# VH-VL binders against UPF0179 protein Maeo_1037, part 16

Target 1, 145 residues: UPF0179 protein Maeo_1037, of Methanococcus aeolicus (a6uvu3)
Amino acid sequence: MDKRITLIGSKIAKTGNEFIYCGVLEECSECRFKKICHDGLIVGKRYRIVSVRSAKHPCIAYGDGVKVIEVEPSNNFTILIESKKALEGLTLSHSDIQCNNILCKYYNLCHSEGMPEKYKIMELHEKIKCPKGNSLIKATVSTIN

## First folded at step 4 (VH-VL)

Design e9 (from d2 with heavy chain G100T D102E A106P I109Y, light chain V29I W90Y; framework fv_daclizumab)
Fold by ESMFold2-Fast, scan of step 4:
Structure e9 (fold): chain C 145 residues (1-145), chain A 120 residues (1-120), chain B 106 residues (1-106)
Amino acid sequence: as target 1 above (145 residues)
Amino acid sequence: QVQLVQSGAEVKKPGSSVKVSCKASGGTFSDYAMHWVRQAPGQGLEWIGYIIPIFGTAEYNQKFKDKATITADESTNTAYMELSSLRSEDTAVYYCARETYEYWGPFDYWGQGTLVTVSS
Amino acid sequence: DIQMTQSPSTLSASVGDRVTITCSASSSISYMHWYQQKPGKAPKLLIYDASSLESGVPARFSGSGSGTEFTLTISSLQPDDFATYYCQQYDSYPYTFGQGTKVEVK
């Protein structure tokens, strides 16, 4: 059923909570569970917590520790798109913003892995000022079958 | 309260295999790391590997990678360790031990041990 | 592999004595634990993360140290304390134990 297992901070590990997977933190570089914790999750994709395990494990990224959770995709991606192309309910073709600045904190939202070529804009969020001058807006989008 | 109960002693011939079980009761089983440690008669402790049952994959001491297979059955709260191609130097007490939920690495609960004797 | 070496391998002591056991790691480690084992029994956790006392363990046990040198101290030895003690590193794979220190009656 497309359920995945991962670890998340104890304070936010509640059934029904959703989060957007943001990738591996620098603090995780030496973690022995890094591969298992992050395997199979797509950066920028929204996940919903469907169950939480009771055990709490130490984690340098979360001071109150982490819990094992089962997640399932929310069938949505969070991406950055050009503001001029952004209308809720509109279906459009995905186009990557031309940028090679991999150190930018928005790089993964501009260049989302696993993004389909066509998607529907479900919700528009805040506008983001790009260091390279692009006018970008954060959007939640759904895949089209 | 957590308890780990292991299967009984085994006497095996060289070249055979043995499968030891470790049943957990009380507390949560699936998301705790279950480790296996052996102790040859009169010797110290040697770490073999572990499994976190919910992930279904095991990690091994490279020395034991071709000798030991660690598995878990979440439906029965039981961890298993199978040793293949037994030799006399595999004679030891084998312990299962659970990693505590408070910290990575300390083994807060131990099974009573299973003596595996390999003799011809 | 990180090698853990304990000193002494055996010590004779009397009830009421202060007992000190040392553990040396072959490279710097941040995480280590101490266990107690009595004949015919499984090991029991005493001290975790070098200096934290496990719940239910008597206050006469304490741990200290960092880097490559760690110490387990029993401030006033009791009859129940005659056992073998093991240190363990969990800093890196494979996890390794010291060879053990046997505390026996003088």
Scores: ipSAE 0.012, ipTM 0.553, lowest interface PAE 8.5, mean pLDDT 80

Design t1 (framework fv_daclizumab)
Fold by ESMFold2-Fast, scan of step 4:
Structure t1 (fold): chain C 145 residues (1-145), chain A 119 residues (1-119), chain B 106 residues (1-106)
Amino acid sequence: as target 1 above (145 residues)
Amino acid sequence: QVQLVQSGAEVKKPGSSVKVSCKASGYTFTSYWMHWVRQAPGQGLEWIGVINPSGGETWYNQKFKDKATITADESTNTAYMELSSLRSEDTAVYYCARSLDWGEYFDYWGQGTLVTVSS
Amino acid sequence: DIQMTQSPSTLSASVGDRVTITCSASSSVSYMHWYQQKPGKAPKLLIYDASNLESGVPARFSGSGSGTEFTLTISSLQPDDFATYYCQQSYEVPYTFGQGTKVEVK
């Protein structure tokens, strides 16, 4: 799907905000807006909100409803990396953490689809506590041209 | 004053195509979505599809996916709907109508364009 | 598709009457709107989001309802109100309309 219009929680639907698509929730499998809300988005990829529409729509995943937004894909994506390897400007080769806990809220960031063989760390964010004990940090990375 | 002015009535033969226009004035064209709705003689209203003039993105009622093509020209503040492979069942008044956003109501409508398909 | 069913399909009334039109959706919806259409003219918005009166519409018109059942009420019918009324949901694509309710002179 080449459309770059989607739905996002109304509280975070602001021009200039960025979000990371983390995949579909179980509740979204029967959501009436699934096709417009999720189609065409790449798991782990960062999108920037370019414009926000005013109408609110009911959504079982968002208590305050959702709004239609126009998004522009950035050339960056967000992943989780080992804290000891996290240094801005460093180029890393991708290696998946061996984990099968698909119910973990960080699963898609640990197993991002469409990741390049190599990427450069552009920005470091918060550290996360992994249920399996891995020391991880969220990072915005860029593909190597 | 907000106005949506549509092109004049058309009489077409089966198998031909027709392109209806809807010229907007009195507001920022790219700030509103433009919908197309038809009404066959003596019948109710049927939604065809919508375009976001700002980006050109379109969504269609599946019934009209291969029949209707909706476009918009920001430079002339005009939305278009082209109907292909016309059949007598396509005889209807076709309306354009604007909405502020996805899921919003139609606050202004064009006057309607009668398309008659007859042999 | 969400099917919209209006009741009644036709209604005969006199000036001054209280008129009620019902719209039933085949599944729960959050966005329901009402339009008035006179012969030879485009539809005109009356009520949006179930109960909000559009600017310039007389106060005798009101809307209510939620879920699958919605109602349009005209508290005291005027000569200008003889027309066909349509409900419409904008909750799910494709947007769908009721079949219409014709309010005619008794």
Scores: ipSAE 0.000, ipTM 0.511, lowest interface PAE 17.0, mean pLDDT 80

Design t2 (framework fv_barzolvolimab)
Fold by ESMFold2-Fast, scan of step 4:
Structure t2 (fold): chain C 145 residues (1-145), chain A 119 residues (1-119), chain B 107 residues (1-107)
Amino acid sequence: as target 1 above (145 residues)
Amino acid sequence: QVQLVQSGAEVKKPGASVKLSCKASGYTFTSYWINWVRQAPGKGLEWIAVINPSGGETWYNEKFKGRATLTADKSTSTAYMQLSSLRSEDTAVYFCARSLDWGEYFDYWGQGTTVTVSS
Amino acid sequence: DIVMTQSPSSLSASVGDRVTITCKASQSVYSYVAWYQQKPGKAPKALIYDASNLESGVPDRFTGSGSGTDFTLTISSLQPEDFADYFCQQSYEVPYTFGGGTKVEIK
């Protein structure tokens, strides 16, 4: 529903990949694709890539260039949850893990933007080694509407 | 084998709306974008808008925003352009033309549809 | 909007002549320029894309060149079927814009 066109870095332009739209980057102000890249997308909303065009275009924000992609809104999020709460099918209330380590490669999975107040665990993935010692596991969760 | 076949000539009164069609064949309709371009008698080409038939996303020349509306029907491989609030200066030949992607040139064109706005 | 200024607006030529048409952009469009041929009562036909690439099926007497703001279309040896109108177009940014056209007519 409500499919949209945008551009994203060539290395991450892969069917099935998800991303959170963060708005117009300053680097994109001179981009010839600025209008198509940002039209119709909602800041903070998660999108899933449903198709990727083959042509690669130069982009100042992505050193390996960008590709045109077709996206649709995604109700699924990948997050990190405490292992003791990790049970497929369980519904949880969202609560960010208390951590200010913004340089951690897992920071965005622990502090996901646009998360609903409640979500359902759909699938459990690998355990994560947390620098702060928390016992965490990667999970795919779904919004409850 | 690639063809874009447009609907027949239209004669309209000022203030009316017109809806033109562009039927594609010989290629995968959803793999190319459809542009609309017009040419007033004895004048140059003017780009109106483009649609991605796959998702229905549209981008308009600001001059035509609010008057032009592009749609596409995947089941019939047909693109449409509706132009409302017609004026005498909208008298022109209207072309549809495909492009491989955003920012690409127009490799195949329809034969054109003549629209006459008579007062 | 980017303005594409095309010259000359018309020219008279004989079969076998070398014809050069120029197109100037009001700002850099890099190499994102295409050239089209249009015969009376017909739709435009693509000749050149990305400034210098020859469209499939187009005779090699047609050559495109240029980058930035200055572009040229050259017909090395004009043939009877080449008497037509020619248009340049920038596809660098929307709205896409065309030159005013050049009418190539028989001398």
Scores: ipSAE 0.015, ipTM 0.583, lowest interface PAE 7.0, mean pLDDT 83

Design t3 (framework fv_barzolvolimab)
Fold by ESMFold2-Fast, scan of step 4:
Structure t3 (fold): chain C 145 residues (1-145), chain A 119 residues (1-119), chain B 107 residues (1-107)
Amino acid sequence: as target 1 above (145 residues)
Amino acid sequence: QVQLVQSGAEVKKPGASVKLSCKASGYTFTSYWINWVRQAPGKGLEWIAIINPSGGETYYNEKFKGRATLTADKSTSTAYMQLSSLRSEDTAVYFCARSLDWGEYFDYWGQGTTVTVSS
Amino acid sequence: DIVMTQSPSSLSASVGDRVTITCKASQSISYYVAWYQQKPGKAPKALIYDASNLESGVPDRFTGSGSGTDFTLTISSLQPEDFADYFCQQYYEIPYTFGGGTKVEIK
């Protein structure tokens, strides 16, 4: 059991909800909780909320404030995959997009850290417009079974 | 080293079914996908379907959906294709071919099985 | 379905000749093209994958090039064992489709 504490916006702080950890925003660099909301979490990794504390704390990055939550790693990731390989239930390997544009807003979804070589497509979302012209679709993938 | 050995020639009447085999050797059977392709006399190649021997996932060309059925037996490293409701236009050489994954090319091919459908 | 248009359908050549075969996809398929050689009564054999990569054991006189919609297979100095049929294939999306083939005949 590898549980971690972090902070999330009050509106989505509900037991059972999942989210993708996006890292600590620079606007929260002086936040008193900056250390606890980053330690042990992997950017791009999906987490499931297992408990929510009642107190609401102000944070400049979240208008309705944040709550302390306890999370567990989810076996699900959100990534971009080639549309040609986008079929729910399909198991894929080695789908890394060859692109070095680190300033692209989709870069982290194309180059997910911590992904195994093999994953199963659980759900397909919207297609995205790639600046490099690749045909990409957003997908939720699982690393188990 | 890597070999795909297919079953022998078949002669069938219209409306019959045929089941072809493709026995793999020289590699880990569950690490690669198996494709089925046919070639009618004097014509080009036509892709039928693909199977993942590891998970049993199958994907079919719509032209063959409902008539073609792919299976794989991990214990014997053998892939199978059954084609039902045979018609004269199904007369062709049927090949199995290996690919590294979904969306990859075919690096090794079986020798082919001739299927003749005639009255 | 993606249509692969291959040309020419046949050509006559002599040993030592440079042979060029082209393949055009009906839509952009990036570099997901393979080339196969087929001799009479035999299964196809992979020559080129991902448009330009040489398959292991294939002589370096075979070269593939192209991306997007236009692809080319070149044999720089034709040998006697190269008289065969050649096919391009796209594996960008299912159903996977093949070109109509090019028969390379002795002159």
Scores: ipSAE 0.000, ipTM 0.500, lowest interface PAE 20.2, mean pLDDT 81

Design t4 (from r7a, 105 letters changed; framework fv_fezakinumab)
Fold by ESMFold2-Fast, scan of step 4:
Structure t4 (fold): chain C 145 residues (1-145), chain A 119 residues (1-119), chain B 111 residues (1-111)
Amino acid sequence: as target 1 above (145 residues)
Amino acid sequence: QVQLVQSGAEVKKPGASVKVSCKASGYTFTSYWMHWVRQAPGQGLEWVGVINPSGGETWYAQKFRGRVTMTRDTSISTAYMELSRLRSDDTAVYYCARSLDWGEYFDYWGRGTLVTVSS
Amino acid sequence: QAVLTQPPSVSGAPGQRVTISCTGSSSNIGAGYDVHWYQQLPGTAPKLLIYGNSNRPSGVPDRFSGSKSGTSASLAITGLQAEDEADYYCQSYDSSLEGYVFGGGTQLTVL
């Protein structure tokens, strides 16, 4: 599969960000960029942003505009794990951190969608300051054994 | 065009409940979070809470916990806020407002629903 | 009694510059949370003016700009016009309250 080009909201259009494609948005039915915005992506599949074009384009779905991004399918996830369990190469069982604060900027990294029961730590990144006091570190994990 | 159309003004007695609706159109309802923000006459903005229309998960401001319930109906792209045990100081314009789930800001707002609580 | 502190009013003449401050604490702006600004014309719903400290939505003139430093943020309006007369609100997130918080609002008068 080759790299794909699409449009996404300008605030989240950052190299390295990942998202799950959710399908064609109704509000884009009148958009002149409809084919570029949605064509060639598979619903439910995870993608990583590998480059972002500088120009902003108007879009009714995003008041702050959209940017052209280049994406590739992702076999890895970025999540937060407890620092004491953080060792590259270690295979862990997925265990939800007990926190229901959906407003936390780290919520999606703590409660990643589609996480398998087991994953392998591929790479460790920065530690984060958890508002609830948990000792957490950002990690890239693989779901492929 | 993104539109958030709210239900009409309500007049309630102290101790009653009120349920305000917010019908979304012009975007995919389940792809954005829906917030509720109120404004008492001549006063500032106060955040009440949020619902994720996709899963139905909610989070409320501490002040309103136990009195507010947020729900949605995905078949008609409508969000609801119900406030119970109303007091006169709950008199306010109640707005629904949209955010992207990664976003911390409210990009589109409904026109507001005036709720008057009086004897 | 708003969590973020704004001056209650500010005034300027057409063509002048005004700034509106938004002062927070270590649990909100000081903790690194972004500041967003809304404009509310009389009798209308608030409208997003600035997001993510300094970004403008499509359709917002470049006369409006935002900045953030330490525990505070500022909204600057240059080239004041009569239609800028409105209430302005800052907004952030507060980790101790675990919720979104607003400033008390600033009424801008253009005379």
Scores: ipSAE 0.000, ipTM 0.548, lowest interface PAE 14.9, mean pLDDT 81

Design t5 (from r7a, 109 letters changed; framework fv_fezakinumab)
Fold by ESMFold2-Fast, scan of step 4:
Structure t5 (fold): chain C 145 residues (1-145), chain A 119 residues (1-119), chain B 111 residues (1-111)
Amino acid sequence: as target 1 above (145 residues)
Amino acid sequence: QVQLVQSGAEVKKPGASVKVSCKASGYTFTSYYMHWVRQAPGQGLEWVGWINPSGGETFYAQKFRGRVTMTRDTSISTAYMELSRLRSDDTAVYYCARSLDWGEYFDYWGRGTLVTVSS
Amino acid sequence: QAVLTQPPSVSGAPGQRVTISCTGSSSNIGSYYDVHWYQQLPGTAPKLLIYDNSNRPSGVPDRFSGSKSGTSASLAITGLQAEDEADYYCQSYDESLSGYVFGGGTQLTVL
């Protein structure tokens, strides 16, 4: 199991809670804990909190402060896929979406780091409004190792 | 120049299967999706499915699932569509056509293969 | 049945303008999917005429133009010529079907 240490808002820092890492918050540019909070986490990857440490630390991104937590990754990734490929249960080869708009809020889901060569579509979610007009849908996918 | 050369006309009995080929040249075969689209005599166009020649992944229109199989042979840049348990209403010209990885349009088409299903 | 609606036929005299409509729904054109147009001359395979709503491939004359608004798209042909007699098909993508969809086709007659 690949356990990692990170920081999360104290109100949600409870053993057993899960979250999907959504990328770096703008407010974290001023936070001295940015590297601990965000480095080493994969955008779109689901993590489960396995332990919570008692000390509470101030942080600009979280008004009620943050706690140190240990997390372990799940086998699921959240990504954007072409709607024409979007069928639950389908096994697909990963192909990156051709887009250079790095300021798009969906950029990291379109260019997901750490994707395996093949994955299975587990759940389909909402469609997104792509600024470049691509037909994309959010999906939870699983490795087929 | 891009060319998609399809196999010749086929006449089959109901219940038989047919396998149509589409040989690509003039581009990198594995860089484009290959689609199959059919047209019954005097009727409109109907999408059947696609294959990704790179990975071999396929996706079929709901109407054809369980009866169609798409394959490819990268050594000869050829895509295949096999349709089984043929019915008289499968009589149609079957076209192969390519699309870009992100493209939702078909930029080059084969000349079509007439499949006639009759007793 | 075709998912996108086109008139079955349209006609015009040489030099005139005609417009062919393509009507979709919220699951296709209304969900911002692009519309593409194909020309099919008698006895031939379809040929890409317009892609991504309004773009022309090399070799397609500028008298052919496309547009899209709401749940519908249109193909306009100006300066009609006898060689324009053909079937015209619109095509988009439908998210509820997870597949490509075509219009029923429009036969253009140049009188």
Scores: ipSAE 0.000, ipTM 0.509, lowest interface PAE 17.7, mean pLDDT 81

Design t6 (framework fv_felzartamab)
Fold by ESMFold2-Fast, scan of step 4:
Parts: C-alpha cells; structure tokens; sequence
Structure t6 (fold): chain C 145 residues (1-145), chain A 119 residues (1-119), chain B 107 residues (1-107)
C-alpha cells in the first residue's frame, strides 16, 4: 500500500513534512488510537505526509495533541540544513542542530531521527526563519546517488 | 524587492464569476506557498485558499469549497483565483499573500483588489 | 472570529505601553503571528512565531504567548502605531484563523 493513515503531533502535521517511524511508545499502551497510529508502519522507515485531517485529538505523548495524517513511504527526505552547507549536488554527513524547542513547527525537519550517515542534496527550497536564530534552508535529500 | 500586485476585481451579480490574478516579482515564485486572504468592508481578515510551490496541493476555507479554485503558473509568476457562484457574502478586498510553508505566517501581501457582489 | 478573541479597541497615550490580547483555547501550544493594518493599506507582518520581529519592524514591538492568551506589546507607543492589529494562528483543526482585530487609538 502506497498510502497509510496514522497520527502525529499537531505542530508538525503539515503536508510535505517527513518523519521516521520509531515504533510503539510505553505511553501509547492505553491509547484508544494505538491501532491507527501504529499498525502497518515499519520501524526505521521514513514517511512523507501527503494530507492532514482537520480534527485534533488529545495525546499523552504530544502536549499539543495529534492529527490524523495520510503518509506514503519516502525515498527522498525533506530536511532543514544550515545555509552555509546548502549546495545542490553536495554530499553531506549528518550533523545535529542544537535546539530544545520541541513545540516548533519545524522540529521534525531539524531533528529528523534515523537520518542516514550521508545524504546528497537534490534540491534546495525556501529559507526558513528559525525562532532560535539559525540560518536554515529546506532541502530535498537522497541516500541514493 | 518583493512585490505582489492583484487585479481582476470588480462589480458582479450574485451567481456570477470572476477570475483574480496576482503578479509576483522580486523573488523565486516557484519556491513559495501562495495564498488568498479576504477582508469584507469594515470587517476582519479571512483566509480563503492556499497553494503549494509546485501547484500540486491546494487548500480551501469551508466557506468557498466547491466554488473557488486556486491555481498558479510558475512560468508567468502569477497566482489565480477562479471564483464561481458568487454570493453577496463574498464581497471583500482580496489580498494575495506569500508564505514559506503550509501553516506559516504571511510575510508579504499585495495591495488587494475589491470584489463587490451586488445586484 | 470565534476561535481567537481580541478586544475591539485599545487606547493609549503617546509614549505609554499598549497591550493587545489574543485569546484562544490552549493558544500557547501554537505559534501566533501579528499584523498591523493602516486605513486603505494591506496588512504588514509585525510579529511572527510568538515573539520574533521581521527586519524593519521597530524594537518597541514585542510578543508573548502562553496558556490561553497571546499578547502584542508596543512600548513607548507613537502616533504612527495607530492602526488595526490582527492576531493569527494555525492549528490544523482551524487551518488559518484570524482574530477579529483591535483598533489601537493613540490620543
């Protein structure tokens, strides 16, 4: 199946955003939505959000709640990279951006877990004005060359 | 310098149609989400529609779904709003507005174009 | 706007601090943006992501957002600050939503 329904944090539930599915959390054991959140997803695989439903649901794992999203597997990743490293065709090694703002709407793009050791910049998009003052650009990257 | 210039507004009767345009310059148009935001005379702002950089994704306010269609032509740096089945409640100044992504703020706005729906 | 509530009017003397509130259920969990609109003109972004200023916006403009209320603060208010101010937030339940606007009068 190319598309799957799941739930993700409301602040990051935006069409085009991507995430790595990390498996079932301890906090999810009593959740009414556990089956919808988790069934059919592969641990460690990256997914791209293709649509977001308007309804917001309470979630013990996310302080701002969760939304239903439709996802598809992603072979290319959308991430935020430092502007100084932004050159199409350049191969980069993963490096962390130090930021503790977990409620930031860009958090998943900045802190994408399970990032490959190396990735190639395929396309540069818009610059993002970071609340923490980092100079960031949205980029499509790939692990294939 | 970023510029957004709307056109196509005017007087139209209920049930009629209008097509609005927004000419963009001073930035890479194909890299930004574009939006239409309206304001009825003496009233507040209301988001109407948004379109992704490629034009592959579109979103609409419930009040206009099925009647309005947003589109863009990146080769001409132009945003469009096709408005059908117009109602008196659609009377407003329509602004073209740029955003970096879905759910982000509108950093640049055009001057607006007035649409009056009246008999 | 039913989702975000602003006072319809706020008056301040020149040089005094103006505070404009924007109230919404759990608004502190969402980003809030503020726009200034002068008569006959398009809105201008003055605060984004709760508290950040775009280039060119005077330092006297600041913002905060916690709990159920976001606040736009204008310190040392000047005559040129007289305008309508709109808050805006996005959560995927409401998509983009604007407050009803506040007319700031500088007397």
Amino acid sequence: as target 1 above (145 residues)
Amino acid sequence: QVQLVESGGGLVQPGGSLRLSCAASGFTFSSYWMNWVRQAPGKGLEWVSGISPSGGETWYADSVKGRFTISRDNSKNTLYLQMNSLRAEDTAVYYCARSLDWGEYFDYWGQGTLVTVSS
Amino acid sequence: DIELTQPPSVSVAPGQTARISCSGDNIGYYYVYWYQQKPGQAPVLVIYDDSDRPSGIPERFSGSNSGNTATLTISGTQAEDEADYYCQSWDSSTEYVFGGGTKLTVL
Scores: ipSAE 0.000, ipTM 0.494, lowest interface PAE 16.0, mean pLDDT 79

Design t7 (framework fv_felzartamab)
Fold by ESMFold2-Fast, scan of step 4:
Structure t7 (fold): chain C 145 residues (1-145), chain A 119 residues (1-119), chain B 107 residues (1-107)
Amino acid sequence: as target 1 above (145 residues)
Amino acid sequence: QVQLVESGGGLVQPGGSLRLSCAASGFTFSDYWMNWVRQAPGKGLEWVSGINPSGGETYYADSVKGRFTISRDNSKNTLYLQMNSLRAEDTAVYYCARSLDWGEYFDYWGQGTLVTVSS
Amino acid sequence: DIELTQPPSVSVAPGQTARISCSGDKLGEYYVYWYQQKPGQAPVLVIYYDSKRPSGIPERFSGSNSGNTATLTISGTQAEDEADYYCQAYDSYEVYVFGGGTKLTVL
């Protein structure tokens, strides 16, 4: 798949994380670094981070700075689900894990934007140690048609 | 000038309880997360517990979870740590430390108060 | 669960450059903070967000973080810089992870 480039907050810039593209991630002109062109990204479409550039850049919109990331469109969603609900082939109604820790590197996986009301668990991955004590498993899910 | 002053440390028996306090001055206490970080004699730093600005959200290291309780009184600019079921391995200097948010750096620390758990 | 490894000690002569490393798997993907602790005193923040210096910290202190290693650099080291130095990173598995500390000796 063709890789595209964009900017995202440093704290959530991690390979494997997914997000809904909402434009230039605040105005790039407000960052203290040069504006990066966001070729081929569609507002409202979900992308998966496939690589993260090492350099961090100052940005007024993000107090802790931003990183350049390479992304590709996501055909499925990667999320964290409670271990008690984790069974391949199971259809679930979406509900976010109740947590306000936006500094957690798994925050996007626990609070996926643009998730459908129902999804099917396609594949289970590694268990995640949650700092708030939740028993979580990383899963690939797909929209039910 | 920012100041954090710990008190309440001392000698306690194994299984005993102790309450630490941290008096804050020189800043708007209710705008900051507050933390306890400890250091055993001759050892490194270990984060113990943290509390959000309002006091409604608390976090603990696995080593103290279920035994220690962090709390704060914003009207008195004071942070607390209630320590129950104390063990020998809890022996350490306990520092009060300020942070702007969860997972952020500690920009100011108190002088520390020594807790010794021994028979 | 990221583990931060520091050398236990570093020695430099006055006026020389001291370099203290902090290593962890993919540490460059995390922000690293550095604290200075003198005997009998509380830690003092000397570097935050990899390379930024708080007000009041001398210009001779600088930091970097890339790949697997973060480095605290002290240029023209002074006798007063003799202390233990700790690196710290945020990790969602263990919220505040500290390195084991490095004793800097200036002789």
Scores: ipSAE 0.000, ipTM 0.499, lowest interface PAE 16.5, mean pLDDT 79

Design t8 (framework fv_nezutatug)
Fold by ESMFold2-Fast, scan of step 4:
Structure t8 (fold): chain C 145 residues (1-145), chain A 119 residues (1-119), chain B 107 residues (1-107)
Amino acid sequence: as target 1 above (145 residues)
Amino acid sequence: QVQLQESGPGLVKPSQTLSLTCTVSGYSISSGYYWHWIRQHPGKGLEWIGSIYHSGETWYNPSLKSLVTISADTSKNQFSLKLSSVTAADTAVYYCARSLDWGEYFDYWGQGTTVTVSS
Amino acid sequence: DIQMTQSPSSVSASVGDRVTITCKASQSVSYYVAWYQQKPGKAPEPLIYDASNLESGVPSRFSGSGSGTDFTLTISSLQPEDFATYYCQQSYEVPYTFGQGTKLEIK
């Protein structure tokens, strides 16, 4: 598998964790690690951490510092789904929650970009309190091939 | 496990070109990091020679810039140093090393290869 | 070029001693200083990076401090395997430069 090296915040630098690369942050424009930290990663693509170095490095973008990590592309997504559909191992067709509250802290998880038409529920996490009253639970899902 | 190994002739005649190669194993040069040449002799201590990124970009010590060429062969996972017009002052142990960013610090080093310049 | 000057050039110490080595840069290098340990016939090994961060696998008795022009490497309780030559290095600008080295010897 194609593996790339990068830097991520120390708090989230754990083998198995996933993240979506969001592009360069404003704080990173002056960062000494910019070329290593951002080179070769695709904006919007999800990556999985496969290796973590133990040393911490100071970084203006992360208050607790950063660690060197090795990543590979991931087929997994983190989304919110209706609780009544929430069974591990279940295959679902994707349908966005109808909501226009863009100020909601959960908006991006309800309106995940890049979701495939079908996905399998791999793991269920915590229930969230929806300001619109929807019964939602956080889930890790995978693409179906 | 990342390993770096220097290779090349241990004896070079004055005015000739010194050619050394660093072979990297356990990590792909194309995956990142900066790759460096550093030398050491008792009179001057450690001296940074230059570095390369797999894109082909190079950085050289200004004192050596007109004499040094560093190149990378990603298909062989190697990078090389050529130092032209050598003199007795170029007698040293030569190390290859890597750094996370543009020279942050050197986390892995080769074992070093001794080069003697004599007629 | 930025000149890195170490003091002392050599120090004699006993196991269990606290040892301090100082490094002075000819101009500010912020916190971009690393420390290396070198034993005879071997390549240098990193100990400290960014002035105060301990390299993975290095014993906690090693510590670094400083910023700007003045930097210190401290060994809080010297062990037999610590007798070696120590070098500071700045990565603030090219060319990257090293101190002249400090030889730590058995008393």
Scores: ipSAE 0.000, ipTM 0.532, lowest interface PAE 11.4, mean pLDDT 80

